# Ledger of designs, part 17: VHH binders against 6-phosphogluconate dehydrogenase, NAD(+)-dependent, decarboxylating (gndA)

Target 1, 299 residues: 6-phosphogluconate dehydrogenase, NAD(+)-dependent, decarboxylating (gndA), of Haloferax volcanii (d4gst8)
Amino acid sequence: MQLGVIGLGRMGRIVVDRVLDAGHEVVAFDLSAEAVAAAADAGAEPADSVADLVDRLGDDKRIWLMVPAGDAVDATLDDLDPHLDGDDVVVDGGNSHFEESVRRAEACSAAYLDCGTSGGPAGAELGFSLMVGGPQWAYDELTPVFDAVATGPDGHGHMGDSGSGHYVKMVHNGVEYALMQAYGEGFELLAEGRYDLDLESVAKTWNNGAVIRSWLLELCEEAFREEGSDLGDVDDHVAGGSTGTWTVQEALEQEVPVPLIYQSLAERFGSRADDRFSRRLANRLRYGFGRHEVARKDD

## First folded at step 4 (VHH)

Design c23 (from n09 with S101Y Y102T T103V T110Y; framework vhh_7z1x_3)
Fold by ESMFold2-Fast, scan of step 4:
Structure c23 (fold): chain B 299 residues (1-299), chain A 125 residues (1-125)
Amino acid sequence: as target 1 above (299 residues)
Amino acid sequence: QVQLVETGGGLVQPGGSLRLSCTASGFTFSKYAMNWVRQAPGKGLEWLSGISWSGGSTSYADSVKGRFTISRDNAKNTLYLQMNSLQPDDTAVYFCARTYYTVDEYGSKYSFDYWGQGTQVTVSS
């Protein structure tokens, strides 16, 4: 199969490399000339524009977008759409909001697949997990590509109608937030608790036959191996939050309780504030009703 | 060493046209995507338009689609913005900026690493 790939960052390059390794042809474009040249060195056919990429693909175009979410997706589609018809297929492999994916599918001249992609840079060796929404025929047509990009045939699936791929991936990330927070709390209790424990050994033991074994736990073991059980110089500021926010917003709209996902998101927000007005007021109010000693900042 | 210099700004009447230029030096201009960004008085930065390293792909913000045209001349190391049908709310300082690609754990994003000093565009009668 021949596949166009637009967006050659870390994730897009992994798509290119895995598709080429499976024996398919790739036409690649990126705003960075160096990224295009690097993909060409790996065996991709370089394109110098979106129009050039389209011209190189022949009649039935199969194009994978791996560009930043939001305006970059719409700008790329604006360039592509005049060259597309209903027999073509466009895959959005990025982190788009599912409602934006539905809107884009309705406007696109080609069949549009929203593809939630999970696995991070480890996907280079292991393959990704792909959650795909959109027309069944388009998903079926792209199956050889999905087999190449994913961790085998079981590493991808057709979720349902347009938007369902990004929807399922969004919720997946919400669960990831909660799991990270749960591991963090458990290991913090062990680090601060009554025993002097080797947390690398604990994580290794938990990941070999215990109920909570997972890839995240492998990453915990790695962290303790590399940083030590006290995590060395690792800061407590936790960046990100878009997919967690989207999951909580959807849960509120559907009236589905997600307290653990919400709390994990709230903890990330709290990590970004060194001094919280609400805690200072609570301290002062305790003096007001109970005459408890007021903790005050050092002058 | 890397330098971006905008020129072509000035006072123009509503409905008028203006062409901005940005001259680049200190790097291989033909290998980088370039952008135009503006800042109106009392407001934040607004991205307007981008152009790929080859000039073969362009993109525009909705506020300027159909009115502004971005182009480049790689032989002259120069970026252009042709502005037509100018309106009073186009009044701003206009900057050219070089694209810088970054990658994080959850995806990729484009940022701007080098900016010009800006050129003032005032649309008034």
Scores: ipSAE 0.265, ipTM 0.660, lowest interface PAE 4.1, mean pLDDT 88

Design c24 (from n09 with S101Y Y102T D104G Y106W T110Y; framework vhh_7z1x_3)
Fold by ESMFold2-Fast, scan of step 4:
Structure c24 (fold): chain B 299 residues (1-299), chain A 125 residues (1-125)
Amino acid sequence: as target 1 above (299 residues)
Amino acid sequence: QVQLVETGGGLVQPGGSLRLSCTASGFTFSKYAMNWVRQAPGKGLEWLSGISWSGGSTSYADSVKGRFTISRDNAKNTLYLQMNSLQPDDTAVYFCARTYYTTGEWGSKYSFDYWGQGTQVTVSS
């Protein structure tokens, strides 16, 4: 199969490498000439513009987008769409909001697949998990590419209509937030608890036959191996939160309770403040009603 | 050392035209996408236009689309912005910026790593 790839960051480059390794042809473009040259060194055919990429693909175009979510996707589609027809397929493999993906699919001249991609940089060796929404025929046409990019044939699936791929991936990330928070709390209790434990050994034991075994626990074991059981100088600031926020917003819209996902998101927000107004007021109110000693800041 | 130098700014009457130039040195200009960004008095930065490393792709903010044209000459290491139908609200310092492609853990993002000093464009009432 021949595949165009636009966006050659870490994730897009993994798509290129895996598709080439599976014996397919790749035409690659990025705004970075260095990224294009690196992809060409790996065996891709370099394109120097979106129009050039389109010209190299022939009649039934199959194009994978791995650009940052938001404006970059729309800018790329604005460049692509005049060159596309209904027999072509465009895949958005990024972290787009599912409503934006529905809007883009409705406006696109080609069949549009929203492809939630999970696995991060580990996808280079293991392959990704791909959650695909959009027309069934377009998903079927790209099955050889999805087989190459995913962690085997069970590593990808057709979720449903346009938007469903990014929707399922959004919820997946909400669950991931909650699981990361749960592991963090458990290990924090062990670290602060009454025993002097080797947390690398605990994580290894928990990941070999225990109920809570997972890839996240493999990453916990790695963290304790590399940083020590005290996590060395790792900062407690947790960045990000867009997919968790989107999941909570959708849960509110649908009136579905997601207390654990919400609490995990709230903890990330709390990590960004060393001193919270609400806690200062609570301390002062406890003095007012219960005559508790007031803790006061020094400077 | 990377250096970007903007020229071509000045005072112009409403409806007039100016052509800005940005001369690049200290890196392989032909390998980088380039951008024009402006900052009006008391305002934040506003991205105006981008051009791919080859010149084959261009993009524009809605506020300038149809009035401004970005171009480049890789042989001269120079980026251009042709500004037509200038309006008083186009008054700003105009910056040349190099696109920096950063690969993050879960994806990549485009940002600007090197900026010129800026050139002042003033459109009289």
Scores: ipSAE 0.026, ipTM 0.453, lowest interface PAE 6.9, mean pLDDT 88

Design c25 (from n09 with Y106S S108W T110Y; framework vhh_7z1x_3)
Fold by ESMFold2-Fast, scan of step 4:
Structure c25 (fold): chain B 299 residues (1-299), chain A 125 residues (1-125)
Amino acid sequence: as target 1 above (299 residues)
Amino acid sequence: QVQLVETGGGLVQPGGSLRLSCTASGFTFSKYAMNWVRQAPGKGLEWLSGISWSGGSTSYADSVKGRFTISRDNAKNTLYLQMNSLQPDDTAVYFCARTYSYTDESGWKYSFDYWGQGTQVTVSS
């Protein structure tokens, strides 16, 4: 199969490398000449523009997008769409909101697949997990590519109609938020608890046969190995939150309770404040209840 | 050292035009994609337009498509943004930025590793 790839950052390059390794042909384009040259060195056919990429692809074009979410996806589609017809397939492998994916599918002249991609940079070694939404025929046509990019034949699946791939990935990230928070709380109890524990050893033991074993737990082991059981000077500020917010918004719209996902998102928001008005008021109200000493800020 | 310097900003009437320039030094300009990004007062960064290393491919945000044109002159190490039909909401500091791909990409997107100091564009009567 021949695949066009637009966007050759680390994730896009992993797609290129895995597809080439499986014996397929790749035409690659990126705004960075160095990224295009590196992909060409790996065996891809370089393109110097979106139009050039399209010209190099034969009939029934198959194009994978790994460009920034939002306006960059729409700008790329605007450049592609005049060259596409209904027999062509475009895959959005990025981090798009599922409603944007539905809108893009409606506007696109080609079949549009929204592909939620999970596994991060480890996908280079292990392959990704791919959650794909859109027309069944388009998913079926891309199966050889998905087999190459994913962690094996069971590492990808057709979720349903347009938007469902990014939808399932969004909820996946919500679950990830809750799991990270749960690991954090468990290890904090051990760090603050009765025993002086080697948390690297605890994480390693838990990841070898215990019920909570996971790749996230392997990353916990790595953190304790690199930073120590006290996590050194690692800050408690937790950035991000877009996919968690989207998941909570969807849960509210559907009236589905997701208290653990919500609490994990709320903890991230709380981590960004040096102090909080609500805690200051609670401190002062305790004085009103029982004349407890009021804690005051320094300077 | 890598340096990007924007010029061409200023005050312009609604419906008017301006051309911004960005002069690059300290790297091989012809090997890098370049971008224009703006920041309105009190708001975040908004990507506007990108151009490939050769100038053969361009892309635009919906907010500026049809009104702005990005171009480059690799012999002069210069990036341009032609802005037409300017509106009051185009008032912002405009930055040129070099595209960079980094190795940690869990939320994958293009990164910008070098930025100019910015040039102010004010659209007002």
Scores: ipSAE 0.000, ipTM 0.394, lowest interface PAE 11.9, mean pLDDT 86

Design c26 (from n09 with Y106S S108F T110Y; framework vhh_7z1x_3)
Fold by ESMFold2-Fast, scan of step 4:
Structure c26 (fold): chain B 299 residues (1-299), chain A 125 residues (1-125)
Amino acid sequence: as target 1 above (299 residues)
Amino acid sequence: QVQLVETGGGLVQPGGSLRLSCTASGFTFSKYAMNWVRQAPGKGLEWLSGISWSGGSTSYADSVKGRFTISRDNAKNTLYLQMNSLQPDDTAVYFCARTYSYTDESGFKYSFDYWGQGTQVTVSS
C-alpha cells in the first residue's frame, strides 16, 4: 500500500525504512529538507509540503504523523484536514496526551488513530510496539503497515476506542519510570555497598536468566561498559517527566494508588536542584531539636 | 558562524501593519525550517509561526492566525513576517529561530538551535 509520513526525525525515519523494506510505497515530508532528502535516498518519494504529500497519495489517503506532541500535531492537522474525507486515515504515532487525541479525532475529517509507539531507536532493528486506539475499520486497514513497523504481528494491537492507544502508552511510560528508578537504586546499593563490584558483570549476569532481565538491563550493562562502574562523569540531573506526570494525574483522578510511579517522578524533580529549601530548613530544625551543628553554605 | 538578524520593528498604531525580516548567514538557509517567536514585557516566550525549508508548509498560533503571514526568500536568505491588524497585545520583542528536530525517550521533538537578538514591536497610539 501507499503511506504518507509527516515527521522524519529518528522515529519517523524508522517508520519510513521499515514500511519501504516491507514493499510498500512511502511519500515523506518534514520541515527539514535534509531529512526529506535522506528519506528519498532510502526510496521514499519526497514531498515539499503537506499539500504536495496529499496530492501524491491516492483517493484513500493513509498518513502517519511522527511530530512532537502538542501544538505541532494541531498545526499539521490544520494543514492536512482541508484535504481529507471520511475514508482517509490519519495515525498519530507520537506521544500525545490521550484527551488531546480524543479531541483531535472528533475534529478530524478522516478516521483518526492514536498510536502509542514504544521501542525507541532500537525499533530500527527490532520494530516497535504499537498500541492503537480508534475505529476498528481504520486499524484493520492499516494492519499491513502495523505489521511492517512493529516487531511482528504480536507487536501491535487494537486497544479500544479513540484515546486508548495513547492512554495505554502513557501508563507504559509511567511503569518505565518506576523500573528505571528501581534498577538505579539496586545498582546504587551495590556501588556504595560493602563489596568492590564490577557492575557491568553484575548487569550481564542479571540479564542472563535472572528474574529481573529486560532491555533496560541491557542498557544498564552498556552504561557500565562505556562509563565504568562509577558512571564516570555522568550527571545526576534527570530531564523529562511529561508522560509520568500524566500517568500520576490520571491515577489521582481514578483514585488508583501508584506510589512507585509517583516516587520515580518525584526523584526526577528532586534531581534538578542541588540546594533544596526543604533540606536547608530540615538542617536548621535539627539545631532547634537538639542543638545539632548547622551545616552552612560555603558561598 | 551562524547569525540571524531581525529588522523591521518599530512603533505602529492599533490596526496598523508591519513587516519583519530576518536575514540568515553562516548556514545553508534553504535546508532549514524557520520560526517566529515573541516575548511580551513580563511574560514568557510565545511561538507564533513556522515555515518549512521550501516555504510550502506554514503553521500559526491561534493568537495570530489570519492576521500574520510567514514567508521566506531562499535566494536572499531572508525570512519574513507580515503582521496585519496589530493590537496593543502584539507589543513584544520578536525573534526568528532556526529549527532542528531530535528524539528523546518521550519521542520526537522540535527545538531551536539558533536565535536572533530580536526586534522590538510596539503597538500604541
Scores: ipSAE 0.148, ipTM 0.606, lowest interface PAE 5.5, mean pLDDT 88

Design c29 (from n09 with T99G S101Y Y102T T110Y; framework vhh_7z1x_3)
Fold by ESMFold2-Fast, scan of step 4:
Structure c29 (fold): chain B 299 residues (1-299), chain A 125 residues (1-125)
Amino acid sequence: as target 1 above (299 residues)
Amino acid sequence: QVQLVETGGGLVQPGGSLRLSCTASGFTFSKYAMNWVRQAPGKGLEWLSGISWSGGSTSYADSVKGRFTISRDNAKNTLYLQMNSLQPDDTAVYFCARGYYTTDEYGSKYSFDYWGQGTQVTVSS
């Protein structure tokens, strides 16, 4: 097959490399001449514009987008759409909100696949996990590409109609938030608890035959190996939260209780404040109710 | 040393036009994508437009599409933004930025490594 790829950052380059390694042809474009030249050195056919990429792809165009989320996706589609027919396929492999993906699919002249991509930089060696939404025929035609990009034939799947791929990936990230929080709480109890434990050894033991074994536990073991069981000088600030927020918003809309996902998101938000107003007020209210001493920073 | 210098800002009445220029030095201008980004008072950064290294691809935010035109002259190491039909909401500091797509462990995003100091555009009566 021939695949156009727009966006040649780390993940886009992994798509290019894996598709080329599987024996397919790639036409590659990025705003960076350096990124295009690097992809060409790897065996891709360079394009110098979106129009040039389209001209090189022939009659049945298959295009994978790995461009900045939001308005940049829409701008890229505006440039592509006049050149596209209903027999063409566009894949959004980025991190778009599922409702934006549905809107884009409805407006697009081509078949539009929303592709939730998981695996991070490890995808270069292992392949990604791909959750794909959109028309069945378009998914079926892209199967050889998905086989190449994913961790094998079982590493990708057709989730359902437009938006379902990004939807399932969004929920996946919500679950990831809750799992990270659960591991954190368990190890914190062990660190603060009755025994003086080597947490690297605990993580290693748990990851060899225990029920909670996972790649996240491999990362826990690595953290304790590199930082020590006290985590050295690692800060407690936890950044991010967009996919967790989207998951909680959807859960509220559907009236599905997700208390663990919600609480994990709330803990991330709480990590960003050193001095919370609610705790200061609670301290002061204790004085009002029972004349308890008001705790102050200088006291 | 890499430098980006914006010029062409100023006061303009609603419905007016301005052309911004950004002169680049200290790197091979023709190898890099260039972007225009603005920041209105008390607001965050808003990406407006990008142009590929060759000038063959341009992209625009919906808020400026049809009104603004990005272009470049690689022989002069200069980036341009032609702004037409200016509105009071276009009042902002306008920055040129050297950038590229990045798609890594943090997802797909613009990466900007060098910025100009900005030029003020004020649209008022």
Scores: ipSAE 0.012, ipTM 0.502, lowest interface PAE 7.9, mean pLDDT 86

Design c30 (from n09 with T99S S101Y Y102T T110Y S111P; framework vhh_7z1x_3)
Fold by ESMFold2-Fast, scan of step 4:
Structure c30 (fold): chain B 299 residues (1-299), chain A 125 residues (1-125)
Amino acid sequence: as target 1 above (299 residues)
Amino acid sequence: QVQLVETGGGLVQPGGSLRLSCTASGFTFSKYAMNWVRQAPGKGLEWLSGISWSGGSTSYADSVKGRFTISRDNAKNTLYLQMNSLQPDDTAVYFCARSYYTTDEYGSKYPFDYWGQGTQVTVSS
């Protein structure tokens, strides 16, 4: 199969490499000439524009977008759409909001697949998990590509109609937030608790037959191996949150309780502030009704 | 053909303010994330701030959060850094750097593709 790939950042390059390794042809374009040259060195056919990429593809075009969510997707589609017809397929493999993916599918001249892509940079060696929404025929046509990009045939699936792929991936990320928080709290109790423990050894033991074994726990073991059981210089600031926020917003709209996902998101927000007005007021209120000593700044 | 040119550096007293500008050419500025990075004398590179291609998302290192503000004007192909409450340890060469993405959800930055030549900021009485 011949696949066009637009967007050759970290994740887009992994798509290129895995598709090439599976014996398919790739035509690659990115706004970065250096990224295009690097993909060409790996065996992709370089394109110097979106129009050039389209011209290099056969009559039934299969194009994977791996560009930043939001306006970059729309700008790329504006460049692509005049060249597309209903037999072509466009895949959005980025982190788009599912409602935007539905809007784009309705406007696109080609069949549009929203593809939630999970696995991060580790996907280079392991393959990704792919959650795909959109027309069944388009998903079926892209199966050889999905087999190459995913961790295997079981690493991708057709979720449902347009928007469902990004929807399921959004919720997946919400669950990921809660699981990371749960591991963090458990290991914090062990680190601060009554025993002097080797947390690398604990993580290794928990990941070999225990109920909570997972890839996240492999990453915990790696963290303790590299940083020590005290986590060395690792900061407590936790960045990100867009997909977690979208998950909580959707849960509120559907009236589905997600307290653990919400709590994990709230902890991320709290990690970004060293001094919180609410805690300072609480300290002062305790003085007001209980005459407890007021903690002051610079103590 | 890609060029990033920083301006607006100079000598400023502690507590003062400076506004740095980075003018981009040779690429479609509005489709790339942009970053500010600094290097103090004898030290390594420190990432300070990133802004998404549209300006809708910004991120900051804790050392500058609340003091520095990143912004962009896509019509002018220009990136800005407004620096307030400057301290002597803010003395460094400040670089504008391009990336396709600034930060993913795992906290990883994508590599920077292009850098400007840098502009010197000295905070001293």
Scores: ipSAE 0.000, ipTM 0.212, lowest interface PAE 13.0, mean pLDDT 85

Design d01 (framework vhh_7z1x_3)
Fold by ESMFold2-Fast, scan of step 4:
Structure d01 (fold): chain B 299 residues (1-299), chain A 123 residues (1-123)
Amino acid sequence: as target 1 above (299 residues)
Amino acid sequence: QVQLVETGGGLVQPGGSLRLSCTASGFTFSKYAMNWVRQAPGKGLEWLSGISWSGGSTSYADSVKGRFTISRDNAKNTLYLQMNSLQPDDTAVYFCARTYYTTEGSKYSFDYWGQGTQVTVSS
């Protein structure tokens, strides 16, 4: 089939490459002329604008958006919508908030699929996991594309109504935060503990038959292989947190306790300051009740 | 296992008083900050008050400041909320909640909740 792709960053380029490799045709556009030229070199048909992309797709348009969440999605839809009919399908493959995806679906002249995409850069080799929300008929129409982009036929699924794809992906990312924190705490105990351990070897052993085996643990093994068991010069500052924040906000609205997801998010916030007021006060309070020396700033 | 059990709710007339209790088990109560949170019918959660692990520091939402007093008895593993000058809009289910770390008063930092106790202010 023929697929339009708008947004040719790392993830959008993987979509292009996998769809082309599966024998489909791709029309590609990005605000970066360099990105468009690179996609054309890979076999995509270049478009000069959103309108040009739409004109090249024929009558039943299938368009994959892989642009940054928020205003970029809305700007792209504003450019697309005057050219779209109810027989067309638009997929938002980015990390949009699920409520924004519901709003966009209601406003869009085409069928709108929200597609939570997981797998990171490894998706180039392995394919992605795709969590899709929206009309069943539109999901069914895009099945050949989803088969190409996903890790296989079981690597994609229809989650439910509009918003459900991004909703499930949001919660997935919340779980990912908690799992990363859990691995971090476990390996920190081993690094600081009573034995001098090769953490690459530990991670490898844990990922071959142990209960906690996972792709995240493969990434832990890689980190220890590349940085050493002390993690070399890797900083303790952890950026990001939007999908974790969204998951906690949703959990509060639904009154579902997510203490591990919340705590993992809180640890990221705490990593962004070398000292925190609460830690300084806690130190002073410990002095007041336990006669511990007050730790004071040296610099 | 961690358990938090609230008691002391019931019916009270406007201007009356109630004292809520929360009995904790399954963890070292004296090491954790504790909170009171309520939910009125058809509304979201509202944080009311927090108390440090020692009882030496307390904080209150503006809606209850001057009317409610939080306290604790670490020897009895019990948290209290003394509620004075009750108003009809204080009608809610009241929850006891444990702070996961020592950031007092944060709705986001609760890891265990009680089942709640109903407080109804009506004549």
Scores: ipSAE 0.000, ipTM 0.074, lowest interface PAE 25.1, mean pLDDT 84

Design d02 (framework vhh_7z1x_3)
Fold by ESMFold2-Fast, scan of step 4:
Structure d02 (fold): chain B 299 residues (1-299), chain A 123 residues (1-123)
Amino acid sequence: as target 1 above (299 residues)
Amino acid sequence: QVQLVETGGGLVQPGGSLRLSCTASGFTFSKYAMNWVRQAPGKGLEWLSGISWSGGSTSYADSVKGRFTISRDNAKNTLYLQMNSLQPDDTAVYFCARTYYTDWGSKYSFDYWGQGTQVTVSS
């Protein structure tokens, strides 16, 4: 089939390459002329604008968006929507908030699929995991593309109605936060514990038949290989948190307890404060009730 | 060709200030989030700051929060890092990096890097 792709950054280019490798046709556009030229060198048909991309696609347009979440998605849809009708399909392959995806689907002249994409840049070699929400017919029509982009036939699925793809991906990322925190705590105990351990060897052993084996654990092994068992000079600041925050907010709205996801998010936020008011007050309160020496900040 | 070129590095005394610039070409700068990352001698990469495509959102590592300010001028395709109250520990090669969008944080979610500019805080 023929697929339009808008957004040719690292992830969008992987979609282009995998779809071309599967024998489909791609019409590619990005604001970067060089990214378009590189995609053309790989076998895509270059477009010089959104309108040109639309003109090059047949009557039933199938378009994959891989632009930054938020305003960039809305700006792209504003350019596309005058050219679309209800027989066309637009896929948002980014990491939009599921409520924004529902809003966009309701406003879009085409069928809108929210596609949670997991696997990061490793998707170039392995393929992605794709969690797709929106109309069943549109998902069915895009199945050959999803087969090409995903890590295999079990690597994609139709989650449900509009928003469900990004919803399931949001929760996936919440679980990932908790798993990263759990691995961190386990390896910290081993690093600080009573034995002098090679943590690369531990991670490798745990990833070969143990209950907690995973791709995250493979990344732990890589970290210890590259940084050493003491993690060298890797900073303890953990950036980000949007999907973790969204997951906790949704859990609160639905009254579903997610204590591990919440704790992992709280730890991430705590990593950003090298001097917390609550800890300073606790120290001063200890002085008040027990007359313990008060630690003071350096000038 | 996507190209990121850092300038503004150099030797500065402790307590001094420097303003780093990163000039972008080969892509529409206003559509991408941007980051500053550094590498001190003999150490690993440290993410310092990120800024959204519009400049409406910024994030900072605790080590530089309150001392460094990230900004951008989309009309000039330029990213800036204003560095104040520089300390000897700020000595590093500073890199400009473009990010593909991810909710896993701005740290290491990068597709293109500049060549780096040396900042030395000494004497």
Scores: ipSAE 0.000, ipTM 0.139, lowest interface PAE 16.9, mean pLDDT 85

